# VHH binders against DIS3-like exonuclease 1 (DIS3L), part 32

Target 1, 352 residues: DIS3-like exonuclease 1 (DIS3L), of Bos taurus (Bovine) (a0jn80r465to816)
Amino acid sequence: REDLRKTHLVFSIDPSGCEDVDDTLSVRALDNGNLELGVHIADVTHFVAPHSYIDIEARTRATTYYLADRRYDMLPAILSADVCSLLGGVDRYAVSVMWELDKTSYEIKKVWYGRTIIRSAYKLFYEAAQDLLDGNFSVVKDIPEFKDLDEKSRQAKLEELVWAIRKLTDIARHIRAKRDSCGALELEGVEVRIQLDEKKNIHDLIPKQPLEVHETVAECMILANHWVAKKIWESFPHQALLRRHPPPHQEFFSELRECAKAKGFFIDTRSNKALADSLDNANDPNDPIVNKLLRSMATQAMSNALYFSTGSCAEEEFHHYGLALDKYTHFTSPIRRYSDIIVHRLLMAAIS
Below, E stands for the ipSAE of ESMFold2; O stands for the ipSAE of OpenDDE; V2 stands for 0.75 times the mean of E and O plus 0.25 times the DockQ between their complexes.

## First folded at step 19 (VHH)

Design n5 (framework vhh_8k46_1; at its last look DockQ between E and O 0.04; V2 from the best seeds 0.00; counts 0 for: pae O 9.2 > 2, unsure alone 62.3 < 65, placed apart)
Fold by ESMFold2, look of step 19:
Structure n5 (fold): chain B 352 residues (1-352), chain A 124 residues (1-124)
Amino acid sequence: as target 1 above (352 residues)
Amino acid sequence: AVQLQASGGGFVQPGGSLRLSCAASGFTFSSYAMGWFRQAPGKEREFVSRIHSSGGSTYYADSVKGRFTISRDNSKNTVYLQMNSLRAEDTATYYCARYEYQYSGDEYEYFDSWGQGTQVTVSS
């Protein structure tokens, strides 16, 4: 295991109150002037042996479900909320992907995969991380890791953390822009908070506004999933567990095309690039809701993403339509998804 | 507007069977995963079953595995729940749900939206 505890600032960003921390991040400058981006994921496979009772139960559940008023956990709480969880201030085993990036262009020069030991320095929630990104430092009083520090120590650590969050976000913007140029879709994601009534009926849906730091984390996770997919495929060209998103059937786009035509726009659905470009151009300056409506209708037309073994279909079918990636898998959420545990096992075999 | 209407509930003896239906309208049904939830008096709503838009993949809560079967007919915009070997603890209001395709942290995934329920009562 590579020990990152004294050389890397590792931290997590999750919803407030999250106990199941799957993922942490790091970014640092290297001696040669390049950057190192790190994604460090809970090493669930260290604690969950194949064919153990816990493994069998996790396989049966397949994923953690989040219902309006309860959580249906894949793993026992002691594992998911404690031993596997990358909590702040404790030593934890992780499985890491680390990239060396050019300091200016962010071109990936090298990639490293391996088991690591980390100590997460901060367990941030999204709103706090966003305030730090925005330069709103009043949030520092709400970040427990700063509470018992003198002013000079706190200021130094704050500057270090703010730099890391800003650099991660800058890298994420770059990564997303490159995927956008290959046809990655910007879909209208509507997160709903079900307002619980005493009757337990759904009365209203409350849309949640996304924060940029959500995309910062997401792009780092997508990058890790993509590179792990490539690594396990290279080692196991016929036995790797990947995730694909097939192109939707054209008939599912009919409502989108009709609505767009009624608004004076042509939506080209022949490829994900054509669709992405058409949606980007479908703007009504007098009614900004039109673009959101069209993107929501595009979301409704999407097929399901699917898990598959690479031996079960041709490489041309591996493509993830919505993300515009030629290879993708799930690696970054092993506490809540059994497929990620399988992918971790494949990755460990690939680097042995 | 999106409309989900569950039906087919009723009274049944322990060991009996019921088949629930959920008629869907106001959206392209064949593009969405669908599911069933239930809520007993004084208890929280719980997951029962889910079926992918293709009808190929199904998921079940442990409490109903082997007894309940989810299916769908995309030509009729309907999802079904066949409930066999019913027990007293299956007594609940059953809700069908459309899984919303939304961002989940590392790709767009489904979240729950549901409508009015149908009562199932298992009593001797």
Scores: ipSAE 0.013, ipTM 0.275, lowest interface PAE 8.1, mean pLDDT 79
Fold by OpenDDE, look of step 19:
Structure n5 (fold): chain B 352 residues (1-352), chain A 124 residues (1-124)
Amino acid sequence: as target 1 above (352 residues)
Amino acid sequence: AVQLQASGGGFVQPGGSLRLSCAASGFTFSSYAMGWFRQAPGKEREFVSRIHSSGGSTYYADSVKGRFTISRDNSKNTVYLQMNSLRAEDTATYYCARYEYQYSGDEYEYFDSWGQGTQVTVSS
């Protein structure tokens, strides 16, 4: 394992109360002036051997299920909430993807895959990370890792952390811009706020815009998933577990097109790019809800993403319509998804 | 089961004060950020205030800054909203919420667990 505990500032950004930390991030400046972006994922496969009792049970469960009032874990708590979880301030095993990026253009120059040992310096919640990003440092008092530091040390570490968060955000913006140019969709409904009533029934679904830091983390994870997909496909062109998103059937867009037309807009559904662009242009300055509604309708028309083995489909079918990526998989959540465990095993085999 | 019970609403004159309470059960209260939202008739539900799980950081909508104060007592599993200098435009049903956000790699889930609302009416 590559030891990153002294060379890399690793930290996580997760929901408040999260115990099963699958993913951590790092970014640093290299001696040659370039940047190194790192995604470090919990090494679940180190603890879960193939065909073990835990493996069989995890396979049967397939995923951790989150209900409105409870959850059922795919893995035992000792793994999901402790030894596998990339908790702060402790040594943990990870599988890492690291990219060398050009200092100016953020073009990817090199990629590395491998097992690592890390120590996350900060377990941040999204709101705190956003505040730091925005220059609101009042949240520092809520970050336990700063509590016992002298003022000088606190300031130095804070500056380092803020730099990292901001740099990650800049990189993420660049990555997203590229995907957008390829037809990535911003849909209402992918991010939904679920409102429950007293009886725990769904009262309302409210589309919510995430914080920028949510997007930052998401883009990094998507990048990791994408590159791992490419890697395992290259090594196992007929046996790689990937995730595809077929384009919707055109008939499912009829309501969207008619509604848009009634409002004086043309929605082009012939491609993800056409759809994305036409939705971006469907704005009524006098009624901002129109665009949200159209995006919601577009979301409703979407098909589900699917897992598949690369040997079972033509390469033309590998594409992820919504993300605008030619290859995609799930790599970043092995504590919660069994598919990620499979992908980790494939990746380890690919780099052996 | 997650339970959120809001209380403390009522009728008040402009310039008056109310204190809302939300009693939580069915989850580890101290691990979650809590918030208040409100919805007036014919309007969308809007954010009012949020408090970090530790109680240290607080956030407010611009419309209530300087007038409302959110707080919590983790030993009582309760979040509070002190509302001062109330205005007619503050009239709404107020809801308590637990925040939860999950990312699955290509999908987003943002959960706001809600309890029943409590009515606040500001009128002369």
Scores: ipSAE 0.010, ipTM 0.248, lowest interface PAE 9.2, mean pLDDT 89
ESMFold2 (binder alone), look of step 19: mean pLDDT 76; pTM 0.767

Design n6 (from m2 with A33W R101Q F110Q; framework vhh_enristomig; at its last look DockQ between E and O 0.01; V2 from the best seeds 0.00; counts 0 for: pae O 15.5 > 2, placed apart)
Fold by OpenDDE, look of step 19:
Structure n6 (fold): chain B 352 residues (1-352), chain A 123 residues (1-123)
Amino acid sequence: as target 1 above (352 residues)
Amino acid sequence: EVQLLESGGGEVQPGGSLRLSCAASGFTFSSYWISWYRQAPGKQREWVSRIHSGGSTYYAESVKGRFTISRDNAKNTLYLQMSSLRAEDTAVYYCARYEYQYSGDEYEYQDVWGQGTLVTVKP
């Protein structure tokens, strides 16, 4: 197990109140001038042996379920909220993917997979991370890790953290741009926050506003999932658990095309790239809701992504239509998804 | 032994320029953030500028547009180019390294400081 506690600034960005931290990030400059991007995922497989009672139960549950007023965890609380969770300020076991990136182009030069020991320095919530990204440092008072520091130390750590967040964001923008060029779709999903009254009745539904930092984290996770998918497929070409997204059937786009036409836009659905580009061009300056609606309709036309074993289908079917990736899997949420546990085990076998 | 040694200080007239140097030894210079601080007489030490190992630079508002921080990793040297100097820039200037250290159960953020070099802006 590689010890990153001294060499890497590791931190997490999650929803406020989150206890089951699956993923952490790091970015640092290397001596040769390049950058190292790191994704560090909870090492659940260290604690959950194959065919153990916990494993069997987790398999049966398949995923953690979040309801409006309660949650049903895939794993026992001692694992999900404590020993597996990458909590701040404590030593934790992780499985890491780290990339060496060219300092200018951000081209990936090297990739490393392995088990690590980390200590997350910051458990940030998305809003705080965004404020730091934006240069609003008033939020520092709300970050517990800064409270007991003298001003000099606080300033130094703050600068380091801000640099990391900004660098991650810049890298993420680059990665996204590359995916976009390959036909990645920006689909509109309305996530709502449920507000409950004192009697636990639904009082209101509040739309969640996505922040850039959400995209930053998402892109890093997608990158990790993609590269892990490639790695396990390389080692196990007929037995790798991957996630594919078949192209939608053309007939499901009929409503989208007609609606767009009514508004004076042409939506090309012949490929993910064509769809993405045509949606990007379907903007009414006088009515910004139109584009959102069209994207929503596009989302509704989408097929579901599916898990599959690579031996069960042809390689041309591996593709993830929405993400515009040739191979994809789930690696980044082993506390919450059993499929990620399987992928972790495959990855460990691949690098052994 | 880890050492930082500042040089280049002196007396300069308002509006003048001065270049400070900080020579590093005893550690892999290229791997660390290095900062400039200054302490004026009767005042607390204040942060001036910082340069990341990757080349990103930051400045205090009071020196933005006037000071430029740079580094030469091959020479293990940090620089501070000061221009348009003002009386309020009079201070002892220090270079400092920040080190992320883990002592087993806890991590700490440590500063390694030089001895400082005096800059006097006087008419």
Scores: ipSAE 0.000, ipTM 0.216, lowest interface PAE 15.5, mean pLDDT 90
Fold by ESMFold2, look of step 19:
Structure n6 (fold): chain B 352 residues (1-352), chain A 123 residues (1-123)
Amino acid sequence: as target 1 above (352 residues)
Amino acid sequence: EVQLLESGGGEVQPGGSLRLSCAASGFTFSSYWISWYRQAPGKQREWVSRIHSGGSTYYAESVKGRFTISRDNAKNTLYLQMSSLRAEDTAVYYCARYEYQYSGDEYEYQDVWGQGTLVTVKP
């Protein structure tokens, strides 16, 4: 295991009250001036051997209990909320992906995969991380890890944490922009359409708007999932567990195209890039809700993402339509998804 | 509270017929696309059929011509009429509401599932 406890600022950002922390992040400047981005994921497979009683029960729950009208935890509470959970201030085993990025372009120069030991320095909730990103430091009193520090130490640690959050966000903006240029979609839920039908008043609309720091974390997780997918595919080109999102059938876009035409816009559904570009340009300056409505209709047209074995279809079918990635998998949530445990085992085999 | 409740499953002989129902509550049923899925023992869930809010219907190739999806918006109920049943159709059948949901590293396009109803086609 590589020991990151003394060399890396590792922290988590989760919903308030989260006890099952799957993922933590790090970013640091390297001696050569480049950056190191790190994603550190709960090492569930260390504690859950294949074919053990806990493994068999988790596998059953992951297929059966997620189909019920309620969610049951996949793992026993001592594993999910304690020994696997990447809690603040304690030493934990992790499976890490670390990238060396060019200091200016953020081009990935190197990738490292491995088992690590971490000690998360902060267990942040999204709103606190967002306040720090925005320069609103009144939230410091709500961050327990800053208690019992003198002013000089607190200020130094705060500056370090704020730098990390801002740098992660800058990196996330860059990698999202690259995916956007390849056709990554920005979609809206059908709830927007329902609210419009009921109220007919644009100013009463209650949109689902995530904080930017949600996107910061999501982009880091998507990057890790993408790179792990590539790694296990390279090692097991016919036996890797990946995640694909097939293009929707063109007939599902009929209502979107008709509604857009009625509003004076042409929506091009020939590819994810054409769709994304068309949606980005479908703005009515006199009615800003038109764009949200069109994106909601595009969501209605989407297929579901699917798990698959790479031996079951041609590589051209591996594409994740919505994320605009040629290879994807689930790696970053092994506490709550059994598929991620399988992917972790594949990754460990791939790097041995 | 949003709910989907499947019913109508049971045992049937090969070549037989069965009608599944899915009772919906807690949301504007008529505005949503609703799907049937199934899961055979040891396999992943697979999509079977979908009906749009406007009534258009779509089917997986494996069931096309044998299954008919329909909805009754006045009763908030989705139906799946299954005919010419085969052993391969044995599975737990689920209805699901189509909605884009955020999960932290991917958006899911289904956000409400029923508990399922078992269909067994005798060998």
Scores: ipSAE 0.075, ipTM 0.459, lowest interface PAE 4.2, mean pLDDT 83
ESMFold2 (binder alone), look of step 19: mean pLDDT 81; pTM 0.808

## First folded at step 20 (VHH; framework vhh_enristomig)

Design r1 (from n2 with D105K; at its last look DockQ between E and O 0.36; V2 from the best seeds 0.00; counts 0 for: pae O 6.6 > 2)
Fold by ESMFold2, look of step 20:
Structure r1 (fold): chain B 352 residues (1-352), chain A 123 residues (1-123)
Amino acid sequence: as target 1 above (352 residues)
Amino acid sequence: EVQLLESGGGEVQPGGSLRLSCAASGFTFSSYAISWYRQAPGKQREWVSRIHSGGSTYYAESVKGRFTISRDNAKNTLYLQMSSLRAEDTAVYYCARYEYEYSGKEYEYFQSWGQGTLVTVKP
């Protein structure tokens, strides 16, 4: 195992009160001037051997909903909320992906995969992380890890943490921009349509619009899932568990195109990039609801995302339409998804 | 909690007919697109048919003209009327609901599946 406890600032960002911490992040400057981005994921497979009683129960709970991505507790609470959970202030086993990035372009120079030991320094909630990103430091009183520090130590640690959050966000903006150029979509859920039919006011929508740090974390997780997908596919070209999102059949878009036309917009559905660009341009300055409704209708037109074995179809079929990635899998949530445990086992085999 | 329960499977002669049902609960059924999928032994799960919230229907080429999807929003029930059944239609049939949402720290489609109902077409 590589020991990161003394050399890396590792922290998590989750909803307030989260006990099942799957993922933590790190970023640091290297001696050569480049950056190191790290994603450190709960090492569930260390504690859950294949065919153990716990593995059999986790697999059984997934049987009917394989490929459904349900959020049910797979694991006993002592594993999910404690031993596997990447809680603050305790030593934990992780499976890490670490990238060396060019300091300016963020071009990935190297990637490393391996088992690690971490000690998460902060268990942040999203709103606190967002306040730090925005320069609103009144939130420091709400961050328990700063209690009982003298002012000098607190200020030094705060500056370190703020730098890390800002750098992660800058990296995330960059990697999202690359995916946007390839046609990554921004869509709205069906629940937005239901709420708008009832309320007719975007300010009453639930859930609220996500914070930027939600996107920061999401982009790091998507990057890890993408690179792990590539790694396990390279090692097991016909036996890797990946996730694909095929292009929708064109007739699924008929309702979206007709509704958009009635509102004076042309939605081009020929590719994910054409769709993304068209949706970005479909703004009625007198009615901000129109764009959200069109994005929700686009959601209804989408195909399902599916898990698959790489031996079951040609590489051209691996594409994830909505994320605009040629290879994708699930790696970053092994506490709550059994497919991630399978992917972790494949990754460990690939790097042994 | 989203729940989907398929029923109506069984054995049928080639050329015969069968009607599948999917009882839905735990969500606003009338607002979602719902699909039928099937999985034959040793094969990948494959899409069969879809009905959108507005009533538009879509079919895989292999079943077009033989299967009819419908919904009864008052009963929260999805149906698949199957006719002219063939041996290759033998599979476990699933209904599925999907949505795009921010979950697991990623934006992606998430779907709920039923338990499935077995359709066997006799040789």
Scores: ipSAE 0.393, ipTM 0.739, lowest interface PAE 3.3, mean pLDDT 84
Fold by OpenDDE, look of step 20:
Structure r1 (fold): chain B 352 residues (1-352), chain A 123 residues (1-123)
Amino acid sequence: as target 1 above (352 residues)
Amino acid sequence: EVQLLESGGGEVQPGGSLRLSCAASGFTFSSYAISWYRQAPGKQREWVSRIHSGGSTYYAESVKGRFTISRDNAKNTLYLQMSSLRAEDTAVYYCARYEYEYSGKEYEYFQSWGQGTLVTVKP
């Protein structure tokens, strides 16, 4: 197990109140001037042996369920909220993917997979991370990890953290741009936060506004999932658990095409790239809602993403239509999803 | 919480008819496309029909002309009128909603499923 506790600034960005921290990030400058991007995922498989009672139960549950007023954990709380969770300020076991990136182009030069020991320095909320990204440092007072530091130390640590967040964001932008060029879709969806009263009744629904930092974290996780998918497939070409997203049936786009036509736009559904590009071009400056509507309609036309074993279908079917990736899997949430546990086991086998 | 509850299944003779219902809750029903799927024993789940929020309907070739999908937005209910039923229509029928999840961690496309209702077509 590689010890990253002294060499890497590791931190997490999660929703407020999150206890089951699956994923952490790191970014650092290397001596050669390149960057190292790191995704560090909770090493659940260290604690959950195959065919153990916990494993069997986790498999049965398949995933953690978050309801409005309750939570059903896939794993026992001692694991999900403690020993597996990558909590701040404590030593934790992780499975890591780290990339060496070119200092200017961010081209991936090297990739490393392995088990690590980490100590997350910061447990950040999305909002706080965004504020730091934006240069709003008033949030520092609300970050517990800064409270007991002298001013000089606080400033130094803050600068380091802000640099990391900004660098991650810049890298994520680059990664997204590449996926976009390959036909990644931006679809319309609305998330709502449920506010409960003291009796656990629904008090209000608050629309959740996505922040750029959400995209940053998402792109890093997607990158990890993608590369892990490639790795396990290379080692186990007929036995790798991947996740594919078949292209939608063309007939499902009929309503979208007709609606777009009525508004004077042409939507090309022959590929994800064509769809993405045509949606991007379907803008009415006098009616901004039109584009949103069309994206919503496109969302309705989408097919389901599916888990599959690579031996069960042809390689050309591996593709994830929505993400515009040739291979994809779930790796980044083993505390929450059992499929990730399987993928972790495959990855460990692949690098053994 | 998104909930889908199928009902209306049962045993019917070949050539008979059944009407399935799917009661939806936990989301704005009228804003989503909803589909029917079915799974026969030992077979993979297959798509049967879909109705979009705008009312457009689609059918698998195997059920086209025999099945009719509809929705009542006021009742948050999806329907599948099945006619001219055949033995090969025997399956557990599921209603499903497509979901796009953006949690800040990853993009995910999936469907929410009900528990299903069994349709058995036999003499």
Scores: ipSAE 0.018, ipTM 0.316, lowest interface PAE 6.6, mean pLDDT 90
ESMFold2 (binder alone), look of step 20: mean pLDDT 80; pTM 0.805

Design r2 (from n2 with S53R D105K; at its last look DockQ between E and O 0.01; V2 from the best seeds 0.00; counts 0 for: pae O 16.0 > 2, placed apart)
Fold by OpenDDE, look of step 20:
Structure r2 (fold): chain B 352 residues (1-352), chain A 123 residues (1-123)
Amino acid sequence: as target 1 above (352 residues)
Amino acid sequence: EVQLLESGGGEVQPGGSLRLSCAASGFTFSSYAISWYRQAPGKQREWVSRIHRGGSTYYAESVKGRFTISRDNAKNTLYLQMSSLRAEDTAVYYCARYEYEYSGKEYEYFQSWGQGTLVTVKP
């Protein structure tokens, strides 16, 4: 197990109140001038042996369920909320993917997979991370890890953290741009936050506003999932658990095409790239709602992504239509998804 | 300096109840999650419960439904209400907090523990 506790600034960005931390990030400058991007995922498989009672129960549950007033964990609390969770300020076991990136182009030069030991320095919430990204440092008072520091130390650590967040964001932008060039789709959806009163009654529904930092984290996770998918497939071409997204049936786009036409736009649905480009160009400066509507309609036409074993279908079917990736899987949430546990096991076998 | 001081331990009969306290000082108590651990004689220290700064609570399966963790931020005190105590609950109970800091080129970390309080469940 590689020890990253002294060499890597590792931190997490999650929703407020979350204690089941599956994923952490790191970015650092290397001596050769390149960058190292790291995704560090909770090493659940270290604690959950195959066919153990915990494993069987986790498999049965399949996922953690979050309801408005309660949560049903896939794993026992001692695991999900403590020993597996990549909590701040504690030693934790992780499975890591790290990329060496060109200092200028961010091209991936090297990739490393392996078990690690980490100590997360910061447990950030999305809003706080965004504020730091934006240069709003008033949020520092709300970050527990800064509370007991002298001003000089606080400033130094803050600068380091802000650099990391900004660098991650910049990298994520490049990654996204590359996927976009391959036909990645931006779909419309509204997520709501449930506000509960002291009695756990629903008090209000608050629409969540997506922040850039959400995209930053998402792109890093997608990158990890993609590369892990490639790795396990290479080692187990007929037994790898991947996730595919079939293209929608063309007939499901009929309403979209008609609606677009009525508004003077042409939507090309012959490929994800064509669709993405068409949607991007379908803008009415006098009616901003039109583009949103068209994207919503496109979303409705989408098929569901699904898990599969690579031996069960042709390689041409492996593709993830929405993400515009040839191979994809779930690797980044083993505390709350059983499929990720399977993928971790496959990855460990692949690198053994 | 971070200080944690556990109290409230003692001898109790099976089925009885006991409330432990952990007095915290040297840090902004309300900003941190705190955990209870216990160590039985001849056994390894085990996690018992955790309370997040936001109030979310977590329990080991062995104590779930019997123990309740709570905090009073105004008093900088952590509590563990134990009910339906069993012989297997006999242990020294500790409250703990973890810290992480960057110093120079290396990261430094430390674990803060109290001295513990002994709970003995005897018939």
Scores: ipSAE 0.000, ipTM 0.191, lowest interface PAE 16.0, mean pLDDT 89
Fold by ESMFold2, look of step 20:
Structure r2 (fold): chain B 352 residues (1-352), chain A 123 residues (1-123)
Amino acid sequence: as target 1 above (352 residues)
Amino acid sequence: EVQLLESGGGEVQPGGSLRLSCAASGFTFSSYAISWYRQAPGKQREWVSRIHRGGSTYYAESVKGRFTISRDNAKNTLYLQMSSLRAEDTAVYYCARYEYEYSGKEYEYFQSWGQGTLVTVKP
């Protein structure tokens, strides 16, 4: 195991009150001037051996032939909320992916995968992290890790944490922009259409627009899932568990195209890039809700994502349509998804 | 919270008929497109049919003219009426919905599947 406790500022950003912390993040400057980005995931496989009673129960709750995608309380609470959980202020086992990035372009120069020991310094909730990103430091009094510190110590730690959050967000913006150029989609949940049919004000919509730090975390998780997918595929080119999202059949878009045309917009559904660009351009300045409705209808048109073994189809079919990635898997939520446990076991085999 | 429960599978002679049901709960069923998928032994799960929120229906070429998808939004139930069954239709049949999570810990397109119901068409 690599010990990161004294060399890395590791922290989590989760919904308020979250007890089952799967993921933590780190970012630091390296001596050569480059950056190191880290994603550190709960090491569930350390505690859950294959074919143990706990493993069998977790698999039963999650498993069809291609593993169910439904979210469950998969593990006993002592494991999910305590021993596996990357709680603040305690030493924990993790499985980490760390990238060295160019200081200017953020080009990935190398990647490292391995088991680590971490000590999370902050258990932040999303709203607090967003306030720090925005420069609203009144939230500091509501961050427990800053209580009982003198002003000098608190200020130093605050500056360190704010730098990390801002740097992670800058990296995430870059990563997302690169995927957008390949046709990554931004969609809207179907519930938005339901609320608008009930004539609610756009400001009262549920769900409301997510915070930017949601995207910060999401982009780091997507990157980890993508690179782990590549790593396990390289080692097991016919036996890796990956996740694909096939292009939807064109007829699924009929209602979207018809509704958009009635609103005066042309939606090009021939590729994910064409769809993404068309949706980005479908704005009615007199009715800002139109774009959200169209993105919600695009969600209706999507095919289902599928788990698969890499030996079961040609590599061109591995593509994830919505994320615009050539290889993808699930790695970052092993407390809540059994497929992630399988992927962790494959990764451990790949690096042993 | 989202639950999809398939039923109605069984053994049938070639040329026979079955009706599959999918009971849905934990979400606003009438607002979603819902699909049938199937998986034969040793093959990938494949799309069979879909019905959109507005009632439009779509079918894979292999089942067009033989299968009919429908929904009863009052009962939160999806149906697949299968007729003129062939040996190649032998599979576990699943219902599924697609969802995109734009917040929270699920950082990609989320989906929900049922546990499936086995349809066997005797050779």
Scores: ipSAE 0.471, ipTM 0.790, lowest interface PAE 2.8, mean pLDDT 84
ESMFold2 (binder alone), look of step 20: mean pLDDT 80; pTM 0.810

